VH-VL binders against q92529r149to334. Designs and how they scored, part 1

All scores and structures are predictions.

Target 1, 186 residues: q92529r149to334
Amino acid sequence: LGPGVTYVVKYLGCIEVLRSMRSLDFSTRTQITREAISRVCEAVPGAKGAFKKRKPPSKMLSSILGKSNLQFAGMSISLTISTASLNLRTPDSKQIIANHHMRSISFASGGDPDTTDYVAYVAKDPVNRRACHILECCDGLAQDVIGSIGQAFELRFKQYLQCPTKIPALHDRMQSLDEPWTEEEG
Unless a header shows other numbers, all headers, positions and changes below count from the first letter of the chain; Kabat numbers aren't used for antibody chains.
F, E and O stand for the ipSAE by ESMFold2-Fast, ESMFold2 and OpenDDE, each averaged over both directions (binder to target, target to binder). V2 = 0.75 x the mean of E and O + 0.25 x the DockQ between their complexes.
[cut] stands for letters that were removed.

## First folded at step 2 (VH-VL)

Design E0 (framework fv_reozalimab_arm2)
Fold by ESMFold2-Fast, scan of step 2:
Structure E0 (fold): chain C 186 residues (1-186), chain A 125 residues (1-125), chain B 110 residues (1-110)
Amino acid sequence: as target 1 above (186 residues)
Amino acid sequence: QVQLVQSGAEVKKPGSSVKVSCKASGGTFSSYAISWVRQAPGQGLEWMGGIIPIFGTANYAQKFQGRVTITADKSTSTAYMELSSLRSEDTAVYYCARGTIYDSSGYETSYFDYWGQGTTVTVSS
Amino acid sequence: QSVLTQPPSASGTPGQRVTISCSGSSSNIGSNTVNWYQQLPGTAPKLLIYSNNQRPSGVPDRFSGSKSGTSASLAISGLQSEDEADYYCAAWDDSLSGPVFGGGIKLTVL
């Protein structure tokens, strides 16, 4: 269990997500992350696994994704995955790029056959509000990374089950995760 | 497009074992749970167990514990369900179904977003 | 026997609103979200409603779900002939550490 597991990956950037992931079916969530990966990869020179010619995304998908933030595009980072958070730091650990509490993360996917080296997750933070963050992994690491994220969710769920008083509040917790961020929230 | 494709129908003798496969395509295999749900003729749905391939962990309904084994091969994106000591009451359609391993709050979910076509297993002598 | 309780059958005429009930306990519906599955004759089940009231892509908005206490309901407004199917409710059960299903209800469109 411990303090979490750390991977060295490349951070490609993020793209704003304009709608709550909660209101979308799983297939649509997965399509959004694939489209986000495609758009961010096309915007970052030298992105590994250049995409083949593809059909245009549906109008629905295009309406969900906003502007890209490429401020940290192409940086190697240390990604630490724990039951508390996904922590993104420079490799020397001197600078925090992002720290996303697990409750702020509404979806994660990665290692798909059509985007084998990529992991994407949707999180809320003070800078980007709600955004889909794209990680590029090498040498098969994408499967390990998404697996560790899944394991963190599983362990978090088991911890929640060990505190039965929290079960009646599940609905409220889900609502809080998907609420729009305002200037008053933090 | 996500698709679950199951192996073909089987006719088995009482006391034997059956192993059904479920090949997943079009999505990330490792981030989902694959469950097995059966339905006897004219009866309702009954969950048997599931596996989260990336963890290699399987869990089983109490009724089937000791008789069912669920495994996954990540390299072929295929899940398997083996049921031993077959009896006539095991005659059913066996479905594989994909569940998410978390919901929007990071909690394990019990809903199945995609289902295989089903595999008919007939136990007769 | 099913863990969640549903009536065995229901019927309606085209255009009617039909409500399908599902009853559980504190360990399942009382503490967890409810999902609904539609099974057309001769086919695999299909996810109809998840997380109490959410619809997957491709499910018409005339299908809606609700939950109150240890009970849940599926409502079908503007009933159509293609809605003739078996409907199952389902929820995670904390005491069994797994998902449980209702016995299913056969909905006939007259």
Scores: ipSAE 0.005, ipTM 0.467, lowest interface PAE 10.6, mean pLDDT 79

Design E10 (framework fv_reozalimab_arm2)
Fold by ESMFold2-Fast, scan of step 2:
Structure E10 (fold): chain C 186 residues (1-186), chain A 127 residues (1-127), chain B 110 residues (1-110)
Amino acid sequence: as target 1 above (186 residues)
Amino acid sequence: QVQLVQSGAEVKKPGSSVKVSCKASGGTFSSYAISWVRQAPGQGLEWMGGIIPIFGTANYAQKFQGRVTITADKSTSTAYMELSSLRSEDTAVYYCARDTYLENPSGYETSGYFDYWGQGTTVTVSS
Amino acid sequence: QSVLTQPPSASGTPGQRVTISCSGSSSNIGSNTVNWYQQLPGTAPKLLIYSNNQRPSGVPDRFSGSKSGTSASLAISGLQSEDEADYYCAAWDDSLSGPVFGGGIKLTVL
């Protein structure tokens, strides 16, 4: 992977995620990304189209997803994937749209049968806000993109194992999904 | 449609190795982890290890470290569990199961949430 | 090395409420969520309850889970003949860095 691998993809937007991904089971994380892809595709002109069928979101899922940010929606961007970060830039002007270090990314998904050309990932911004970011890829590219993201995580983990640092204590792993969402900062 | 399809029954000699396959469908390999759980005749469930295919990361139960190897071939959406130095006590039904993963400070690990299971592969070790 | 403890067997009659216990320690149930698996005779296990008390799609509401401290319980209300199976609790164990299972309980419907 070296200094990074770069892809040209379409940035569709992001949706705020109001709960920590660590507090959600994997099925809920997957539902969040699928629902995020669906909502952003419906809102963005020129997206590939409506999904054939989708389940209405549960009340639980609806409470997790917040506002959409479509400021950069529909833009072609340069996505650079490295062991340090996912870096999103405007290809022509070199403007940075977003830079998400690997440690801030809590979930990534892409190339699924129902969303074959889409990659979604949940990342924290520098002020600890979470959002699910959605990328639309050219035919077949989504598999390469998610593969490169996976390779970056793998290499990052191997680097840690060779040069271990002290790990701070973490919160409890999976919390019950039936516990009400607190009014704490989302 | 989520399905895990395992390879067929095996009969092995003590000291040999066995490699069981698990073909995943329904987007499992791009989004989930795969774990291996065995069950000796009339006994309970025992976790052996798991792999997160997109990250290439495998983790193993302490009892099986050094004897089990779990791998994944993303191009065929197939996970493998190879157990070496077989003994009669390894006679069991071996299950693959779809698992999740959690972030920790050093990377990712499987979480032990088994939402779908393969049909099982019977491995018999006889002298 | 922590092992989850379940009674080896339980029985009930149709319509009865049955409760299945599961005991662990601070490194497993005390710090992590509990999942329950149902294994019908001759079949692979099936996820019955996850995250202490959540039901997957297709699991009847007569099945419920709970957790308190280092213990968990699975309750089956309105017991039916098709509920005859082995039931396993499971939780991640921080000391072992992996999931651990209870020994399983054989539930007989009389």
Scores: ipSAE 0.000, ipTM 0.498, lowest interface PAE 12.5, mean pLDDT 79

Design E13 (framework fv_reozalimab_arm2)
Fold by ESMFold2-Fast, scan of step 2:
Structure E13 (fold): chain C 186 residues (1-186), chain A 125 residues (1-125), chain B 110 residues (1-110)
Amino acid sequence: as target 1 above (186 residues)
Amino acid sequence: QVQLVQSGAEVKKPGSSVKVSCKASGGTFSSYAISWVRQAPGQGLEWMGGIIPIFGTANYAQKFQGRVTITADKSTSTAYMELSSLRSEDTAVYYCARDSSGTTYVTNPAYFDYWGQGTTVTVSS
Amino acid sequence: QSVLTQPPSASGTPGQRVTISCSGSSSNIGSNTVNWYQQLPGTAPKLLIYSNNQRPSGVPDRFSGSKSGTSASLAISGLQSEDEADYYCAAWDDSLSGPVFGGGIKLTVL
C-alpha cells in the first residue's frame, strides 16, 4: 500500500457500540453492522437503502447499539487506507472528517451480497468512543475498499512480526484493543 | 447458517500427496479465514495453516512449512489443503474451520466458530 | 507434545460443578485470550467459549470460562450426561505465530 490507497466514497454516519467487539461472536458482529447500516440508511436522505424491509432488532442488538452521530452524514469524502490509519477528509483535503489509527479499529466488513454497496468498521476515538462507521460506495467499489482495509491489517501484522525488538509493546497495544474507553483516557 | 462440507476419506501410500476440499455455504466466504486443523488417532488438535480468500494469502505452521499448500477458489467458495511427501504419521482426521483472522477482525484472536465434518486420511502401504 | 497443559481426565456426577484447568506460558495464555472447544465422540470440535469468557449462541450458561495469568479454567455447573466429551483449550502463541491447543481432557459423567 505504500503511502496509502485513496477512494472517493460517501460517509453516512456512525452509531455508538456499547460493548467490546472482542466479547461478541461473528454472527453478532455481523448483525450489529447490518443493523447499524439499516439505521443510518433510514436516517440519511438520499442513501441507497441496503434492505427492502428489515425485521425489528432483537433485544440483544438494541442493547449493544447506542446513539447515532450524523454530523457529517451524506458527505462525499476522500478515504485513505494505509497500514497506519483510515483517514477521512473532504475531497479537497481541507477538512478532516475522521482519522482512525489501525490499532483503534477492531472490526471491518462490507461488500456482502445483502449490503453490496456498504462498508462498516468499528473504531475507538475521543469523540464517538467506540462506534460503527458506515460508508456507501459506488457499484462494485465496496469490494475494493474492504479488500484494501483487509490488506492494510495483514501488512500491519506482517510489519509487527518483522520487528522483534518492538513485538511485546505492539502486541500489548493490539491486545488492549476493545478494552473500555474512559473519559480520562480520551 | 454457515456450513463447511469436506471431501471424502482418502487412503494414500507413503511419498504421495493428498488434496482435501472444504466447501463453504452461508455467510461470506471471501472475508473470513479458513484454517486447517488435524487430529491423529487418539491425539489432540494441531493447526496446519490458514488462508484469507479475498487476499489469496496463506500462512503455515512451521512444522508443515514446505509440504503443505492451502488455496481457495472464491468462485466455488471452496478452500483446499494439499499435503505432500506423506508419511505414516500423517494419518489423521483433517478439519477445515472458519477462523477469526479474516478481514472482519484485526487482532487475530484465532478461534474457530464453524468446523467441517472432517476428512480421514490414512497413509499405509 | 501439546503446547498447553491439561489434565488427561476428569469425572463428575450429574448436578455437580466441574472445573477443567489449562496451563500455558507468557507467549500464549499470558498474552492472549483463551478459547475452549467441546468434542463429542466421533464428531468435529465445537466452539464452546471464546475470548476467555464469552459464549456463542446456543451454548448453555452453565458453561463459563476464566483466565488468570498464564492459566485458564472452564467451569461446568449442573453437570449433565450429554457433557461427556473431550475438552480442549486453545490460545494464540506469539513465539509460534499461530494458535496452539491443550492436549485435551476426557470428561466422564458417572
Scores: ipSAE 0.014, ipTM 0.525, lowest interface PAE 7.5, mean pLDDT 80

Design E16 (framework fv_reozalimab_arm2)
Fold by ESMFold2-Fast, scan of step 2:
Structure E16 (fold): chain C 186 residues (1-186), chain A 127 residues (1-127), chain B 110 residues (1-110)
Amino acid sequence: as target 1 above (186 residues)
Amino acid sequence: QVQLVQSGAEVKKPGSSVKVSCKASGGTFSSYAISWVRQAPGQGLEWMGGIIPIFGTANYAQKFQGRVTITADKSTSTAYMELSSLRSEDTAVYYCARDTYIYDSSGYETSEAFDIWGQGTTVTVSS
Amino acid sequence: QSVLTQPPSASGTPGQRVTISCSGSSSNIGSNTVNWYQQLPGTAPKLLIYSNNQRPSGVPDRFSGSKSGTSASLAISGLQSEDEADYYCAAWDDSLSGPVFGGGIKLTVL
């Protein structure tokens, strides 16, 4: 599977997502990522495609999105995509901004005509805080980035199916996927 | 809102091929998969295969392997299903449908559901 | 040949609660979520339930889904005449690497 593929992109920030993506319909998932992109872009100086004169979001969307975290906003980063994780670090200093295990990622999208240069993904923080992370890419790169993320998930799924205990292990794993994580402590 | 619009009805002779189109509008073509499902008159639903445009690779049901080809053109947001060596038993309504892939907390895709369907294309195979 | 097993027909009267069954195996329903589709005569199928028990926007709350082991059920409470349709269950099948459908059930509202 190898060490992964690396892209240089701009990290814009993230917004807390208050509901499991599994509990939402497909249209709502897409609207959440678009609204997240809009809000983060409006808050970050130098973001390309923020359009301030958007229509107000629905009451439902506003109830799903929480606080923004802009601590690392506007930084150029090295994004490494592998079957294990999405690793975000600064190219210059090797400072780690985030390392999201693939298991913690519940949705990814990118390359929309209205957000052509953007990739968004929803990941759980190790403390069960779910957030939508926004990346800004150079022309054409967003499709390569989202393609690599999709391929990493496909390869990871194939690895899982080749496990010696695959049928019982897959059943146990799927039972876990049906439940949203509501509490960290066991 | 995403909408899927299919090409019109076809009448074909046995041994020929048919190519049905499915044009998506209103969303990011690369953020979902497109599947093809057929239904013979008075019969149930049968999955033929699907494509994830971001990978550029298609998967096919075993029954149709070797006769079906599913492709996607990202520039026109259009998916295609071509079925060759047509037989009378291929007479059916052919549907395209959107399948949104979710990368769940286990780190793999789940086939969520076919949430948006095309209107269907009737293919009649007769001599 | 359907992979998931459904009864060929069911019937009910207005106001009644009707349950539609769907039986599979460990490689499909036992390991993956179940979806349900409603097909009115002459129309494309419509997604009714996804992820075992979730309803898309616009689907009335009288439709509900459940899953236990290798079986799933669709329940329709307060049955109405417009519910007369064919109903299909579906799930991903790990051994076939693709979605599989039940044979469909014709629900008649008497």
Scores: ipSAE 0.013, ipTM 0.493, lowest interface PAE 8.3, mean pLDDT 79

Design E18 (framework fv_reozalimab_arm2)
Fold by ESMFold2-Fast, scan of step 2:
Structure E18 (fold): chain C 186 residues (1-186), chain A 123 residues (1-123), chain B 110 residues (1-110)
Amino acid sequence: as target 1 above (186 residues)
Amino acid sequence: QVQLVQSGAEVKKPGSSVKVSCKASGGTFSSYAISWVRQAPGQGLEWMGGIIPIFGTANYAQKFQGRVTITADKSTSTAYMELSSLRSEDTAVYYCARDIYDSSGYETYFDYWGQGTTVTVSS
Amino acid sequence: QSVLTQPPSASGTPGQRVTISCSGSSSNIGSNTVNWYQQLPGTAPKLLIYSNNQRPSGVPDRFSGSKSGTSASLAISGLQSEDEADYYCAAWDDSLSGPVFGGGIKLTVL
């Protein structure tokens, strides 16, 4: 990854996540991102449409997802993925839309069969607190984007492994293995 | 080296407004929010609101909604807090602070603070 | 008024271990991590502990934090005169959608 890899994608928006991803199993996290994609796509005019038919969300899922924030909905953005952060900018790079440190990102998914053009990730920031952010990609690009995010998580994890004083916290993360590493997890 | 430098002390009359500035250096505006916290004489800390300068979006504590406006000027790396309809109870030291976030079950914390701006509301 | 509850004062002698408590509810400490700030007289607050028990660079290892249920504590071992200060706990509050602070505790080193 070096200084980072950059993609041009469409930012669709985000939806509030009212529970820590740490408290949820992998299946529930996957269902949350899938439901978030569906809700944001339905709310944004011009979105490709993630699902033709879906089962209504469970009461538990509905209690985890909050309000949508569509302030930047439909914008083309420059997404830079590095071991430090996911950085969202206008394509001319004159304005930063968001900068989510890798440690603030608790889960990411993308390129699923019925949502092949979508990438979703859950991150914390002072405005949205904890939110699931939805990106819409050109055909095939979603797989490359999620692959780069996965590579950044893996490189971040390996950097942590090279710091012996952090080993006790790492043991807790290794036991779950269903969240990206964070240096605050313990 | 991260540094937050605030504007100087202000003395204001009841009913007026005050605007305090917070100039950031050391890359603070590239990935972090700025929050405003006040402290009345001999009292504790009270969060007023915060802004992510890169978005231009602000959020406010319920108590101050409608009286406080937080803005940012990215070209000068400066955040501002304007409080209107001042009362004597608004006499306090006003701090800006860098607001960090984390996915490990932690939402925000304030790792660097400005030196504080004393605002006195009297006569 | 403060949302998180701290005792108003505490004291200790040099070399002693002192523990400062902070009590909240399910919407703040019960659901979110706790951070701690030290305020020396006439100065701005300084981050002392974040994420329940993590120390920023430059904070002595004499300071440690812990959390259990809806309560948190800050421990200061080997108390020194320069530790005389006000200490504040803080946490995000889900019901208020913002950070909340304890009322602060004045620690006197005798």
Scores: ipSAE 0.006, ipTM 0.482, lowest interface PAE 10.6, mean pLDDT 79

Design E2 (framework fv_reozalimab_arm2)
Fold by ESMFold2-Fast, scan of step 2:
Structure E2 (fold): chain C 186 residues (1-186), chain A 123 residues (1-123), chain B 110 residues (1-110)
Amino acid sequence: as target 1 above (186 residues)
Amino acid sequence: QVQLVQSGAEVKKPGSSVKVSCKASGGTFSSYAISWVRQAPGQGLEWMGGIIPIFGTANYAQKFQGRVTITADKSTSTAYMELSSLRSEDTAVYYCARDTYLENPSYGYFDYWGQGTTVTVSS
Amino acid sequence: QSVLTQPPSASGTPGQRVTISCSGSSSNIGSNTVNWYQQLPGTAPKLLIYSNNQRPSGVPDRFSGSKSGTSASLAISGLQSEDEADYYCAAWDDSLSGPVFGGGIKLTVL
């Protein structure tokens, strides 16, 4: 990706995720992101999907999702995707809304047919809060956004494979400045 | 260089199981998913399922749910597909293929394919 | 029966332009990207087109793809004898939670 790819998208909000994605199968991870998108869309006025009604989720899904955080709901943001991070800031670039290092992102999905204009990703922030973040894209842009996230994730993982011994050494010396992908729960 | 190398042909009896291997090289295993696609003689392609080795998770086509198990061994960069309760209708060439979708399947495609493994089910 | 519909066969002569169709529904082609695979006799399939219209390295520009609504097309310009093969379209299907293929079209170069 070079210095990163930037998109202008709408940030809808996030929902706390109470369980590690590592502990869930692929189908459950997908259902969690779909349910998160549905809940946030229903809560945010003007969201493309807000007018649609949803069926009640299973008890398992309800136990995994916590409270919504809509502090920045409905804001247009500049999203920069790089091998280092997903950086969310105001379009004038004066305020950082969120910065999620690639290693803290455990799952991403987007362009789902039921939610074609949406991208969701689960990230653990620096203070150990895990949440599913929802982005609303212009028609067709969601595919580009999730494609770029996928490419960044892939390139970051390939970097680890090429130099696996360097990442553990950095983690030991720097402590959380560049820690490796971890499968352990927080 | 990207290459997927599959195990050799198998002849099995009805009711038995078969396990086909797919060894990946050239940076293919950890950053991508591996899918299994079969082709019965003179027929088209049929997806069976796939696995994302780094996440350890597999997803299966409804038709094969309960009969197919897809696993991966990261230490040997090898994916496996085991199909149980074999019937004559399972006679086919079985392909492994590298799948680029990561966590978004609508973006994905099969960029490299194994050479295929012929499985014949006969008494 | 295949989920995506393709004609069973097509033919052309060298130098001709041939178009191969693929039709689906809102749950597959209508919501997801379309990919095309070429299968030469006796070989494994090979990626020919991805993301509706993109060519991987090594695929001649004679091959092009397009998508409109719930349908997709593969066009082969300047048909060559080595293009004789089976061609498959494919897309993710939301209702089946997996990729689906067309039935394949046998292209004969006369």
Scores: ipSAE 0.007, ipTM 0.461, lowest interface PAE 9.0, mean pLDDT 79

Design E24 (framework fv_reozalimab_arm2)
Fold by ESMFold2-Fast, scan of step 2:
Order: C-alpha cells, then structure tokens, then sequence
Structure E24 (fold): chain C 186 residues (1-186), chain A 122 residues (1-122), chain B 110 residues (1-110)
C-alpha cells in the first residue's frame, strides 16, 4: 500500500454504536452494519437504497444503534486507505471529513450480496465517539475497498510483529478504544 | 449464521500426508482469517497457522514450518490444511477457527469448526 | 509443552466462586490481551472472554476476566454443574509471532 491507495466514493454518514464491538459476536456485528446501512440510506436523499425489503430490527439491535451524524451526508469524497489510517477528505483535498487511525477501527464489512455497493466500518474518534460509517461505491468498487482495508489491517499487524518492543504502547492504547458495555449505557 | 463445517475423520500411515477441509457458510469467507488449531488426546490446544483468503497469504507456527500448507478456495468458501510426513504424535483433533476482528488484541477465535480426528497408526 | 502456565485441575461446589489462574511472560500476557476458552467434554472450544475482560454475546455475566502484569485470571461466580469443563487462557506472543495457549485446567463441579 505504500503511502496509501485512494478511491473516490460517496460518504453517506454515520450512526453512533452504543456498545463496544468487542462485546458482540460476529453475527451481531454484521447485523449492526447492515442495519446501519439501511438507516443511513433511508435518511440520505439520492442514496441507491441497500435493501428492497427490510425486516424490522430486534429490540437488541435497536438498543445498540444511536443517533445519526449526517453533517457530510451524500458527499463525494477521496478515501485514502493506508496502514496508518482511513482518511476521508473532499476530492479537492481542502477539507478533511474524518481521519480514522487503523487501530481505532474495530470492524469493517462490505460487498455483501444484499448490499453489494456498500462498505461499513466501525471506528472511534473524538467527534463521533464510536460510530458506524457508511460508504457507497461504484459497481465492483466495494469489494476492492473492503479488500484494501483488510490488507491495511494485515500489513499493520505485520509491522507490529516486526518491531514488538516499540508497539506495546500502541497496543495499550488500542485496548482502551472499546469500552465495556456498562460504560456506554448512559 | 456463521458456521464452519469440517471434513470427516482420517486414519493415516506414518510418512503419509492428510488434507482437512473447512467449509464456511453464512458469512463473508474472503474478508476474515481462518486458523488451524490441533489438540492431541488428553493434551492442550496448539496453533498451527492461519490464512487470509482474500489475499491468499498464510502464516505458520515455527514448529510446523515446512510440513504444513494452508490454502483457501474462495469459489467454494473452503479452507484447507495439509500436513505431510505424518508421525504418531500428529494424532489429534484438528480444528479450524475464524480469527476475530481486532488483530491488535491477539487472535480471538470467535467461531470454531466441529473438529476432525486424524489418527496416525502403524 | 504449553507456553502459558495454568494449574492442571480445580474443583468447586455449586454456588461457590472459583478463580482460574494463568501465568505468562512479558512477551505474551505482559504485552498483549488475554482470551479465555471453555471446552465442554467432546466439543470444540468456545470463546468465553476476550480482551482481558469482555464477554461475547451469550456468555453469562457470572464469567469475568482480569489481568495484572504477566498474569491473568478467570473468575466464575455462582458455580453451576454445567460449568464443568476444561478452561484455556490464550494470548499473542511477540517472540513467537503467534497465539499461545495455557495447558488447560480441568474444572470439576462436585
């Protein structure tokens, strides 16, 4: 990935995730991202629409998702994927929409048959706390985007293994990103 | 629902090889890593290696380097573990397991196959 | 030979609180998070605790984890007969570049 790989995608928005992803099994994490995609798509004018028909979410799923942040909804953005971060900026690079360090990202999914053009990832940042961010991609691009995110995770992990004596501090910081369920209940 | 289904039990001769399969269903096979963990009778768990199917990259525990090959076929959502030059001490239950989402917290194995018994008999 | 050290066996009676220890070094528990697995007789292991103290969905709150320095512990409160199982701790090991497991502990509910 070098200095990163850049894609032009549409940022649809994000929705707050009230529980640590670490407290949820993989199936629940996948259901949360699919529900987040549906809710954000319904709220954003001009979104393709992820699902033709949607089952009402369980009370459990509804309790995990909070309020949406649609400040940058519907914008075309430059997404740069590197071992350091996912960087979201305007195509002219004059405004940063978000910069999520790789270690702050606790889950990512995309290119599912039901949501073929969508990528979702859960990240923690000072503005949105923990939120699920939704990207809408052109035909086939979602698979490439999620693949690049996975590659960045793999390469970052390999960098950790190559210099373990310098990484304990970063690992300690990572441990604090996903708060226990009870701390997020409010 | 995510499920990992492994191939059936094998009985092998010393010096032969065995290839165990692990078929994933109900999830995005290519976007997560699959590890292989074995357990000899009455013994503990031992990690052998893992693969990330989307990249085709495999990593192996030093003890098994040169004897184990882990592969994945995305078209069938199936991971394979082949162990060569079998010895009696390779008699074990072999598990495939999905690696968790957060590699910074180590390898958390959130879904496991049912296990495949491999017996190496002389 | 296991890299992480656990007692081979423990026992308790229903309703008791039992604690299972796990000891490592600076290259594993001292630098990385600890996971715990429960293995019921004849079954595959099940993830019980991850990231030192977090529970996956479906794991009762009777199970809790903690970590201090190069050691970790699993606590089971209100012990029940269905808790009779083998328990394994695990952590990433920086020197081996892979996950390592404890030897496992056989928990008997009397």
Amino acid sequence: as target 1 above (186 residues)
Amino acid sequence: QVQLVQSGAEVKKPGSSVKVSCKASGGTFSSYAISWVRQAPGQGLEWMGGIIPIFGTANYAQKFQGRVTITADKSTSTAYMELSSLRSEDTAVYYCAREGYDFWSGYDFDYWGQGTTVTVSS
Amino acid sequence: QSVLTQPPSASGTPGQRVTISCSGSSSNIGSNTVNWYQQLPGTAPKLLIYSNNQRPSGVPDRFSGSKSGTSASLAISGLQSEDEADYYCAAWDDSLSGPVFGGGIKLTVL
Scores: ipSAE 0.006, ipTM 0.476, lowest interface PAE 9.9, mean pLDDT 79

Design E25 (framework fv_reozalimab_arm2)
Fold by ESMFold2-Fast, scan of step 2:
Structure E25 (fold): chain C 186 residues (1-186), chain A 120 residues (1-120), chain B 110 residues (1-110)
Amino acid sequence: as target 1 above (186 residues)
Amino acid sequence: QVQLVQSGAEVKKPGSSVKVSCKASGGTFSSYAISWVRQAPGQGLEWMGGIIPIFGTANYAQKFQGRVTITADKSTSTAYMELSSLRSEDTAVYYCARESWDSSGYFDYWGQGTTVTVSS
Amino acid sequence: QSVLTQPPSASGTPGQRVTISCSGSSSNIGSNTVNWYQQLPGTAPKLLIYSNNQRPSGVPDRFSGSKSGTSASLAISGLQSEDEADYYCAAWDDSLSGPVFGGGIKLTVL
């Protein structure tokens, strides 16, 4: 990654997350991001449809998601991914829209068959508010974006551990920094 | 029309903290970024940091990192700048300014300024 | 210390054309647009020029801006007594990830 990798993507909005990702299993975290993508896409007229067929969410899942914030919906942004943060700026990089420290990002997912062009991540602000942010990526970029986020998680952890060994991680393009680490042998 | 109205003058002792407010009217508070710029007596303009209220995220100039905290309350359309561990060098007029969403990054409206005097 | 360089003072007579310079580097003016602010004595700064050469509503066309390489200029034609003020240039700085200001110039109308 070096000084960071920059992508031009579309910011669709965010939705409040009322429970800690740490308190939820991996499957539930994935369902939350899928539901967040669906709700934000349905609320933004210019966004792509997320699902061909959608079941109503469970009552538990509905209770985890709060208010949507669509004020910056549809704007193009410059997204810089580094071991320090996800930094969202105007396309010319002159205005910072958001800066989320890597340690404040509890889960990220995207590029799934049902959400091929979307990346979602859950971040916590300095006053302990959590939101799921939705990015729309064109031209297959979602895979590159989620891959870079995953790489930033791994490199951040290596810096902390000073460890030459590989870092335990969730495979399948879904990353969670809140997941308990399994100690590697040797 | 857009107006930014700041809180009144403050006199503080060294080592204390000051919190200045900036209330926005005449436009949607959350549709723009708010920056803080200070000016010591007879000196130039110095950017301290800014916040985008909708995200609650703030960016700070390196010089003020660790001493300044910028926050926003969307329900009252008010931005705040709190500066801790005050020194005599912090005596200045503190301005809030609205940063245009236009990618040019200019400050299109300014508050009237709040004088902060740090003295024993 | 200011990041952008401006002369500390300038003067002119009514009706004259005055030019105010601003010098930077590749990380600020060389890569980004320049904005100008006017500060009348005892008042808050006011946006005068944005995006190198654009005027906000309410600013007379006798004020104009230009940029070349790592330098920018503010020109004031038909100088008037009410133009006596401090003038600041500003630009985003890529290396500092924030806006930077010039030291300001005190313009005196003689």
Scores: ipSAE 0.000, ipTM 0.457, lowest interface PAE 15.7, mean pLDDT 79

